# Ledger of designs, part 33: VH-VL binders against Probable transcription termination protein NusA (nusA)

Target 1, 139 residues: Probable transcription termination protein NusA (nusA), of Halococcus morrhuae (Micrococcus morrhuae) (p15738)
Amino acid sequence: MRVTLSDTALRHIALFEDVTGASAVDCLVDDDRVCFLVATGEMSDAIGPDGTTVEQVEERLDKRVSLVENADTAELFVANALAPAVVHNVTISENASTVAYAEVDRADTGVAIGRDGETIETARRLAERQFDIDDIELA
Key: E = the ipSAE of ESMFold2; O = the ipSAE of OpenDDE; V2 = 0.75 times the mean of E and O plus 0.25 times the DockQ between their complexes.

## First folded at step 15 (VH-VL; framework fv_remtolumab_arm2)

Design u1 (from t4 with light chain Q53K; at its last look DockQ between E and O 0.95; V2 from the best seeds 0.90)
Fold by ESMFold2, look of step 15:
Structure u1 (fold): chain C 139 residues (1-139), chain A 118 residues (1-118), chain B 107 residues (1-107)
Amino acid sequence: as target 1 above (139 residues)
Amino acid sequence: EVQLVQSGAEVKKPGSSVKVSCKASGYTFSRYNIGWVRQAPGQGLEWMGYIIPNLGRTRYAQKFQGRVTITADESTTTAYMELSGLTSDDTAVYYCAREYYGSGFDYWGQGTTVTVSS
Amino acid sequence: EIVLTQSPDFQSVTPKEKVTITCRASQRIGSYLHWYQQKPDQPPKLLIKYADKSISGVPSRFSGSGSGTDFTLTINGLEAEDAGTYYCQQSYETPYTFGPGTKVDIK
């Protein structure tokens, strides 16, 4: 089951692909930011040397941009979404709800949460959309 | 070679409908949107709407909402635009055009002249 | 919906001169602006996409610039064949909209 993309998300993905040469499989669009879920193995193309390619995307969208690398499993996906935080392990619990427990290096808890919680919020939204995960908790 | 070929000119009475066809060739039909743009005599370009054939999703300019229907048939690689309740203000050349999700209309049909008169 | 304005409405230009056409959007649209040329009794032709990106087969004398709300199309060294009407168009959101056009004639 693939997620449904809005017209705006489709247009942003098209622009992203035109600028970077990388593919995006999902796109979260907010008032002041956009997050692209980048195809596995294509993050370096999306970022570019010293981040210059993703900066060009930001300029053309007139919005802040964040990137998450796609993964084939929920565990890898959650770890990727919390990058660059060091994630030692991710376990998926399916009791009353489906929750990913991410064991993050204690020095990196702030990185995993991100500025104003944007990183953990983005990770939760993508995990729900892509893997039907109800929540991510930092252990 | 990408081509969009439209149906021929039409003369219509007020209150009737017109359906214009746009036959696409030379590319994978489902990968591109088909938009419809009209131009009244001596005037500028007016976007009417588009269809995303892969999703069957349509969007229409507010002015045409309720009067326009855009469809696509992948088996014949043909898009259609039907406009109902015609008035003399609908006299125009109607174009179909291809886009890749907001990247600009890179190929256009030849245009279909629709004349609405008594 | 997003309104696009263009300036000037009309230009009469001697060959080889530089032509500048401006397009202004009623809100910020990033780089979601495209330029078209239309000659009499022909469909429009895409010249520039995403504000400044070139289109294969379009002469290099055509260039675009700008982002946000203010955009320009530049023709460096006008040729007789460039006479026609030029339109900007935004794709930031639906409904897509066009500018009113700028007619360029040869003096």
Scores: ipSAE 0.872, ipTM 0.945, lowest interface PAE 0.5, mean pLDDT 94
Fold by OpenDDE, look of step 15:
Structure u1 (fold): chain C 139 residues (1-139), chain A 118 residues (1-118), chain B 107 residues (1-107)
Amino acid sequence: as target 1 above (139 residues)
Amino acid sequence: EVQLVQSGAEVKKPGSSVKVSCKASGYTFSRYNIGWVRQAPGQGLEWMGYIIPNLGRTRYAQKFQGRVTITADESTTTAYMELSGLTSDDTAVYYCAREYYGSGFDYWGQGTTVTVSS
Amino acid sequence: EIVLTQSPDFQSVTPKEKVTITCRASQRIGSYLHWYQQKPDQPPKLLIKYADKSISGVPSRFSGSGSGTDFTLTINGLEAEDAGTYYCQQSYETPYTFGPGTKVDIK
């Protein structure tokens, strides 16, 4: 699914790709943070040794940066978006709305939600954009 | 080799319009943006705007909004900048330049001199 | 808009000397700052992108540093061919803006 990126997002992606050598398919830009949807298989490149590469991106953007690895399936995508929380299973329910139910390890519920809900919110935003998922619920 | 070749010098009367062309070659035209920058005699560089060719999306400096139009033709890999309501203050060398989404203008046209005089 | 200032406005330098040009932004722009060289009757030439990244074909004597609001272009060992005007430019947000330029002359 192709999404429309803002000029700001496109500039951030360009910088990200220049710094990391990895590709970004999507970019969510907020006031204090940026999330990059990293191409499948390129997360290691994006992070770099001991996180030094992504830290460089943060420095150059002057914003906090989070990374989500892209996936071919909605289930895996949701799991990746909730990382580093351990997701045991993801079920997609297609009724009046499309809802992803993510079975998250009990100990990692807080991780899946993230500080101030940033992780789950980012996951929801990306899932909507990439897979037309209307909501993500933790199970 | 990447090249941007601009149209020739123009002499215009006040109130008229000028349209400068920029023929791009040596790269995938749709992948890069084309920006326009002008330089008045003895002055610095002034950004006018840019276009994302594959999207047809443009951004203009507020100073030129309503007076400048940037277009791109993918079939001919040519970008255009049209400036209307010309005054003597618009006398300058106009450059087209390639950029990859804010990564700097890495290739420039040779410039087009536009002279506005009565 | 983001305003860029440069210092100095002009300097005359003896060949092989070190040249330092500073650029300051009116707000934090991360590394979205680029440097250009312009010689008379020529278009600008990109020297450095993203504050400190080198450009292919540009001599290694050119280097950039800085982040946030303060940036520096350094020419380690000025060559006669380096005479010209140097501009910084920000791409943090539109409108893109350029510094006023620094003219470098050869003694």
Scores: ipSAE 0.898, ipTM 0.953, lowest interface PAE 0.5, mean pLDDT 97
ESMFold2 (binder alone), look of step 15: mean pLDDT 94; pTM 0.960

Design u2 (from t3 with heavy chain R57T; at its last look DockQ between E and O 0.94; V2 from the best seeds 0.86)
Fold by ESMFold2, look of step 15:
Structure u2 (fold): chain C 139 residues (1-139), chain A 118 residues (1-118), chain B 107 residues (1-107)
Amino acid sequence: as target 1 above (139 residues)
Amino acid sequence: EVQLVQSGAEVKKPGSSVKVSCKASGYTFSRYNIGWVRQAPGQGLEWMGYIIPSLGTTRYAQKFQGRVTITADESTTTAYMELSGLTSDDTAVYYCAREYYGSGFDYWGQGTTVTVSS
Amino acid sequence: EIVLTQSPDFQSVTPKEKVTITCRASQRIGSYLHWYQQKPDQPPKLLIKYADKSISGVPSRFSGSGSGTDFTLTINGLEAEDAGTYYCQQSYETPYTFGPGTKVDIK
């Protein structure tokens, strides 16, 4: 399934790539934040030394920024989308709907959910767009 | 070499329409937006709208909404701008220009002079 | 729509001196601001993208600064060939808009 990018998302991706030198394969744009799905292996470029490059992206966009590293499998993708939470295992169940069950370290459940649920909701949106996953449950 | 080559000058009567072409070469046409910018004699630059060729998405300045149509043909790598209901206020040089998604218009056509006169 | 203003609307400058042109946006636009030079009977030429990013082939005497609402184009050491009109343009959101232009003449 292909992912359709809005013209606003394309503009933000272009700025992101210009600042970081990294590639983004998807972009979620909200009123107060932007999430970039960063090409595999390019997170270091996107983040930069001590986070200074991603901070520059935030300044130039005038929005909060989060980053998720892309992956070729649904299991790894879901684990990446919940980072920095420690994910021990991900199981994909394909019954009436497709649900990812992520076994998150008990100490990291709050990290996986994120402030106001932003991390888990972003993970769900990206997983749906990239892998047609209907939901993510923290097991 | 990136080039944008526009159609020739036109003289039009009030109430008619004009369609300006912009032939692009030297780059992957679908990767860049084509914008249209006009300039009345002695005046500044005025953005009219753009098209994203890969998506077919268009955006127009409110002033032109309803009377401008921007299209693109991937097979000929040509963009078009049609402006209807012309008045003398539409006398201007019309430019096409490409941009990489909001990064600035880095290449411009030579301009097409449209004169609206009775 | 985002309104851009420019100051001054005109300046006449001695060669080798510094030129400063300001652009102000009616709302915050991050760094989504670009600068163009236009000489008579020519299309505009992109000088600076994203407020302060240089363009290949543009002389290093041209620089940009600013973010948010206040932006500056600087020509450090004006040359005769730099005479023309300078425009800022925002791409933060559609519709894109241009500033009204600043005409720079050589004394």
Scores: ipSAE 0.828, ipTM 0.923, lowest interface PAE 0.6, mean pLDDT 94
Fold by OpenDDE, look of step 15:
Structure u2 (fold): chain C 139 residues (1-139), chain A 118 residues (1-118), chain B 107 residues (1-107)
Amino acid sequence: as target 1 above (139 residues)
Amino acid sequence: EVQLVQSGAEVKKPGSSVKVSCKASGYTFSRYNIGWVRQAPGQGLEWMGYIIPSLGTTRYAQKFQGRVTITADESTTTAYMELSGLTSDDTAVYYCAREYYGSGFDYWGQGTTVTVSS
Amino acid sequence: EIVLTQSPDFQSVTPKEKVTITCRASQRIGSYLHWYQQKPDQPPKLLIKYADKSISGVPSRFSGSGSGTDFTLTINGLEAEDAGTYYCQQSYETPYTFGPGTKVDIK
């Protein structure tokens, strides 16, 4: 699903692509952080050796940067969005609303949630935009 | 080769409007923004606004809000800048320029001189 | 709006000397700062993008540095053809703004 990006997001994507050589298909912009949805297969390029490339992006944006790798399926997308938490399985339930249930390793629940819920919130925002997923629940 | 070719010089009366064209070629028109920058005689550069051709989205400097209109025609790969309510303060060279979403203006038109005099 | 200032306003330089031009932003803009050269009766020419990235076709003697609020354009070994006015420009947010320019003459 293609979403309309804000001008700010588009500018950040342009810089990201220029710095990393990787493509970003989406970008969430907050006051203190930016999340890039990296094209499938291009995460290593986005991160760079020992994270030096993404650090350059952070410096140039003057914001914290998080990366999520895109995926062709909703299940894999949700798993990628919750990384580095280990996700054993993702089930998409389509009823009155579309909910993704992610079976996360018990030891990684906090990782999946992230600081102040940033990881799970980012995952939910991206999943809604990219796959029309109304919610992500950790199972 | 990327090229931006602007329309010719204009001489206008106060209160009138001017519309400058910018014909783009040598690249995919819809992938880049077109900005407009003017320069009064002996003065610096002043950003007026830009358009995202693929979306039709425009952003204008507050100074020109309500007085400037930037448009783009993808079928002819031409951008336009119309400025109304002209005064002598609008006498300047007007440039169109290409940019890739805040990456700087990498190609410029040759400029269009607009002279406003009574 | 973000205000850019430049220093110096003007300088006359002997060929082959090093030229340094500074640009300061009124707030942090990361690396969203670009440098242009403008010669008389010509449009500006992009020299450096994103503070320090080179532009194809621009001589290597031109370089940029800086981040946040303070930026520098350096010309290592000024050539006669480098005479002109240099502008910084921010694209951090709209409205885009330009510095007032630095005029460089050749002695």
Scores: ipSAE 0.827, ipTM 0.927, lowest interface PAE 0.5, mean pLDDT 96
ESMFold2 (binder alone), look of step 15: mean pLDDT 95; pTM 0.962

Design u3 (from t4 with heavy chain R57Q; at its last look DockQ between E and O 0.94; V2 from the best seeds 0.81)
Fold by ESMFold2, look of step 15:
Structure u3 (fold): chain C 139 residues (1-139), chain A 118 residues (1-118), chain B 107 residues (1-107)
Amino acid sequence: as target 1 above (139 residues)
Amino acid sequence: EVQLVQSGAEVKKPGSSVKVSCKASGYTFSRYNIGWVRQAPGQGLEWMGYIIPNLGQTRYAQKFQGRVTITADESTTTAYMELSGLTSDDTAVYYCAREYYGSGFDYWGQGTTVTVSS
Amino acid sequence: EIVLTQSPDFQSVTPKEKVTITCRASQRIGSYLHWYQQKPDQPPKLLIKYADQSISGVPSRFSGSGSGTDFTLTINGLEAEDAGTYYCQQSYETPYTFGPGTKVDIK
């Protein structure tokens, strides 16, 4: 289950930690964006007052940045990865594949999906990497 | 105190290989990359590659790919750089240097002079 | 690979004057740029990391600035011991690259 980090991810994590003082446990690197999986309880440090700290990270990376707070359980992890959408419940189903069913507030379905599907795609990638979850479905 | 101590100067013939050692002390060896940088007489600095001891991974500059091998021995906290197929263009001072994942090379070895002549 | 250029190639400067050295990258590299000083027959010494961050033990007269592709090292009040060659280096991607260097002499 151990996540493998590329050398690029390690460099971005080092910069993130230098700027924010928060720890990142994983990092997804794409052409135009980076997502950090932030250690539990450290999101406020990573974001900073009015988002000024994460804006500094974006400026220094020259890429858009998103943050997901790590969690000890798959259910809370999936809910965190869909933030800021309100998630009422997450159920993990294990059959031929492992699927997380996230009950998202009706008004927040678009937020959970995100622009061009970026939020749900990021959530799926992190959930697979961290919990071996094969898919997330909005129930 | 962080220290990087390199092996002594070498004189080599064209076509041979050289292996330079870099003994690290004063820090947790596996937490930092060891990079190798060379400098020909009167010239600038040229990055050759690095090793990530924690992952056992290496990256090399394209011009040295296939000729350079960077290794590390965690039990002796020593990194090595071996360069093969030497020519007179490889005459330079070779440095090892430590970095924390792209944050700059904060400690350097004293340098090892390699002279290639026939 | 990312090419770094530096200006000027050489600068002869009166003590206590301000020295400005520029580094330009062939593509955007965020803040992944570092500055080094090298004195004759010595290894390089890290002066500034991540474009503008101070290094412990480096005099406060050294500062860095810049973003994107254009970066500047400033020595505000040059001292005699500052003579040497200054290099920029990027760590945005491998292979890492160095600028060609700027030699600073005391007038």
Scores: ipSAE 0.833, ipTM 0.921, lowest interface PAE 0.6, mean pLDDT 94
Fold by OpenDDE, look of step 15:
Structure u3 (fold): chain C 139 residues (1-139), chain A 118 residues (1-118), chain B 107 residues (1-107)
Amino acid sequence: as target 1 above (139 residues)
Amino acid sequence: EVQLVQSGAEVKKPGSSVKVSCKASGYTFSRYNIGWVRQAPGQGLEWMGYIIPNLGQTRYAQKFQGRVTITADESTTTAYMELSGLTSDDTAVYYCAREYYGSGFDYWGQGTTVTVSS
Amino acid sequence: EIVLTQSPDFQSVTPKEKVTITCRASQRIGSYLHWYQQKPDQPPKLLIKYADQSISGVPSRFSGSGSGTDFTLTINGLEAEDAGTYYCQQSYETPYTFGPGTKVDIK
């Protein structure tokens, strides 16, 4: 599902693509950080050797940068969005609302949540935009 | 070859409006923004605004809000800039220029001289 | 709006000398800074994008550096044809803004 991007997001995507050579299909812009949804299969290009490429993006944006790899399915998407936390399974429940239940390795719960909830929040925001997922719950 | 060709010079009275055209060619029109920049005689460059052609989305400098209208016609790959309420302060060369979402203006029109005089 | 300043306002340079032009932004803009050259009766020409990225067709003697608030355009070995006015421009946010320009003359 294609979303409408803000002008700022579009400019950040343009810079990202220029620096990394990878494509970004979405971009979440916050005051102190930016998240790029990287096209499927292009994450290695976005990161670069030892992270040097994404660091260049951070430097040029003058913001912290996080990357999420896109996926064709909602399940895999949620798993990718919670990386590097190990996700064993993702179940999508479609009732009055669409909720993704992610079985995360117990040791990685904190990783899935992220500092100040940044990872899970970003995952939820992207999942809503890309797959109409109303919420992500860790199981 | 990428090319932006603007309409000819204009001489206008105060209070009137001017509409400058910018015909783009040599690239996919919908993929790039068209910005408008003007330059008064002997002065620097002043950004007026830009349009995202495929979306029709525009941004204007506050100075020109309510007085400038930027449009784009994908069928003719032509962008337009209309400025109303002209005064002598609007006497300038007006440029259209292509940019890829903040990557800089890489191609420019030849400029259109607009002279506002009583 | 983001205000850009440039230094110097004017330079008179002997051919083959090094030219340095600085641009300062009123706030941090990352690398969203571009450089243009404008010759009389011509539109501006993009020289450098994103602070330090070269543009195809632009001579290698032109280079850019900087990030955040301070940027520099360098011409290593000025040629007679390089006479003109140089502008920096930020695309970090709208409204886009230009520096006041630096005029480079040939002695």
Scores: ipSAE 0.691, ipTM 0.891, lowest interface PAE 0.7, mean pLDDT 96
ESMFold2 (binder alone), look of step 15: mean pLDDT 94; pTM 0.960

Design u4 (from t4 with heavy chain R57H; at its last look DockQ between E and O 0.94; V2 from the best seeds 0.76)
Fold by ESMFold2, look of step 15:
Structure u4 (fold): chain C 139 residues (1-139), chain A 118 residues (1-118), chain B 107 residues (1-107)
Amino acid sequence: as target 1 above (139 residues)
Amino acid sequence: EVQLVQSGAEVKKPGSSVKVSCKASGYTFSRYNIGWVRQAPGQGLEWMGYIIPNLGHTRYAQKFQGRVTITADESTTTAYMELSGLTSDDTAVYYCAREYYGSGFDYWGQGTTVTVSS
Amino acid sequence: EIVLTQSPDFQSVTPKEKVTITCRASQRIGSYLHWYQQKPDQPPKLLIKYADQSISGVPSRFSGSGSGTDFTLTINGLEAEDAGTYYCQQSYETPYTFGPGTKVDIK
């Protein structure tokens, strides 16, 4: 893991794992929300039937929760972090800085940005933490 | 069998320090926090702080900040709590206890009585 | 720092009766609340974690409920061996804090 976790993140991960049975590899903690980076293949366990498991996590944390599925490659990772937006392609540019260019379906640009930019900001934070990506730009 | 075994009772003079040990066994030491909780005679429980052995991070209650030092030694699976500048108000039983990241203290040491008297 | 209060401070209870102990937090703490029992001259024992989760080896007469700021511990059918002091503790944020305790005696 290229990431260190704060005490608060560790506590939230422990509760998340206790409720869902899924593993989280990272956790972003904000005042009103938490984002869990869920181990690959475990999103259905984290979400639960009709979203009831993740709703239970939200109730127990008393915070909004978002989930991103982990991936082994930067390209897939960025696409996962922008879900449910349809991402056609991700190109990584490695010059003075490392930038991911995500070609998002035109109908999904708003979804990829998210309310108040929360989705794209979360994606940027996770991509920086996990892959040392400096920025994500939408096409 | 998870066990936390603490060092023996101490009698200390005001102004001195005490260091209590907590030997852990029966589990992977680095996976759990070790917290320290004290209890003055006839009083309730008071959280002093904890250590995350895997990261070496510590957190202390504000009341003890500057006087308490919590450490851990992975090679001996032992945690330590040192409290300096002792006064009679520090006379208490001191417990170590483990937790899995905020999930409650599920195993406790037997307690170490520290008596501070002139 | 999150302050926990408990009610009542003390209660004397006839065996087999129901005991209810409340804990109130000074701010919302989700379900990050745990309950402990302490018998005289013994370390505390974890009874309930995360507000309502049972602990293996703890009698089923002990149950917890609540979320946010208001939590309860219920002993449904008090036994003589349940005499002791009960504490709530929050782990929502550091510093962790304990409630002041509720002493339960047998009448």
Scores: ipSAE 0.829, ipTM 0.920, lowest interface PAE 0.6, mean pLDDT 94
Fold by OpenDDE, look of step 15:
Structure u4 (fold): chain C 139 residues (1-139), chain A 118 residues (1-118), chain B 107 residues (1-107)
Amino acid sequence: as target 1 above (139 residues)
Amino acid sequence: EVQLVQSGAEVKKPGSSVKVSCKASGYTFSRYNIGWVRQAPGQGLEWMGYIIPNLGHTRYAQKFQGRVTITADESTTTAYMELSGLTSDDTAVYYCAREYYGSGFDYWGQGTTVTVSS
Amino acid sequence: EIVLTQSPDFQSVTPKEKVTITCRASQRIGSYLHWYQQKPDQPPKLLIKYADQSISGVPSRFSGSGSGTDFTLTINGLEAEDAGTYYCQQSYETPYTFGPGTKVDIK
């Protein structure tokens, strides 16, 4: 699903692509951080050797940068968005609302949530935009 | 080869409007933004606004809001800048320039001289 | 709006000397700073993008550095053809803004 990107997001994507050579299909911009949805299969390029490439992006944006790898399925997408938390299974429930239930390794629950909920919130925002998922719940 | 070719010089009366064209070629028109920058005689560069052609989305400098209109015709790969309510302060060379989403203006038109005088 | 300042306003340089032009932004703009050269009766020409990235066709004697608020354009060994006015420009946010320019003359 294609989303409308803000001018700021588009400029950040342009810089990201110029620095990394990888494509980004989405970009969430906050005051102190930016998240790029990296095209499937291009995460290695985005990160670069020992993270040096993504660090360059951080320096150029002057913001913290997080990366999420895109996926063709909602299940895999949610799993990717919760990385590096180990996700054992993702179930999509479609009722009055569409909810993704992610079975996360108990030891990685905190990782899936992230500092101040940044990881899970970013995952939810991206999932809504990309797959019309109304919520992500950790199971 | 990427080229931006602008329309010819204009001489206008105060209160009138001017519309400058910018014909783009040598690249995919829809992928790049077109910005407009003007330069008064002996002065620096002033950004007026830009358009994202495929979306028709525009941004204008506040100074020109309500007075400037930037448009793009994908079928002719031509961008336009119309400025109304002209005064002598609008006497300048007007440039169109190509930009890839904040990457800088990498190609410029030759400029269009607009002279506003009574 | 983001205000850009440049220093110096003008300098006269002997060929083959090093030229340094600085640009300062009123706020942090990451690397969203570009450099242009403009010669009389010509449109500006993009020299450096994103603070330090080279542009194809631009001589290697031109280089850029900096991030955040302070940026520098360096010409290592000025050539006679390098006479002109140099502008910095930010694309961090709209409205885009330009520095006031630095005029470089040849002695």
Scores: ipSAE 0.576, ipTM 0.868, lowest interface PAE 0.8, mean pLDDT 96
ESMFold2 (binder alone), look of step 15: mean pLDDT 94; pTM 0.960

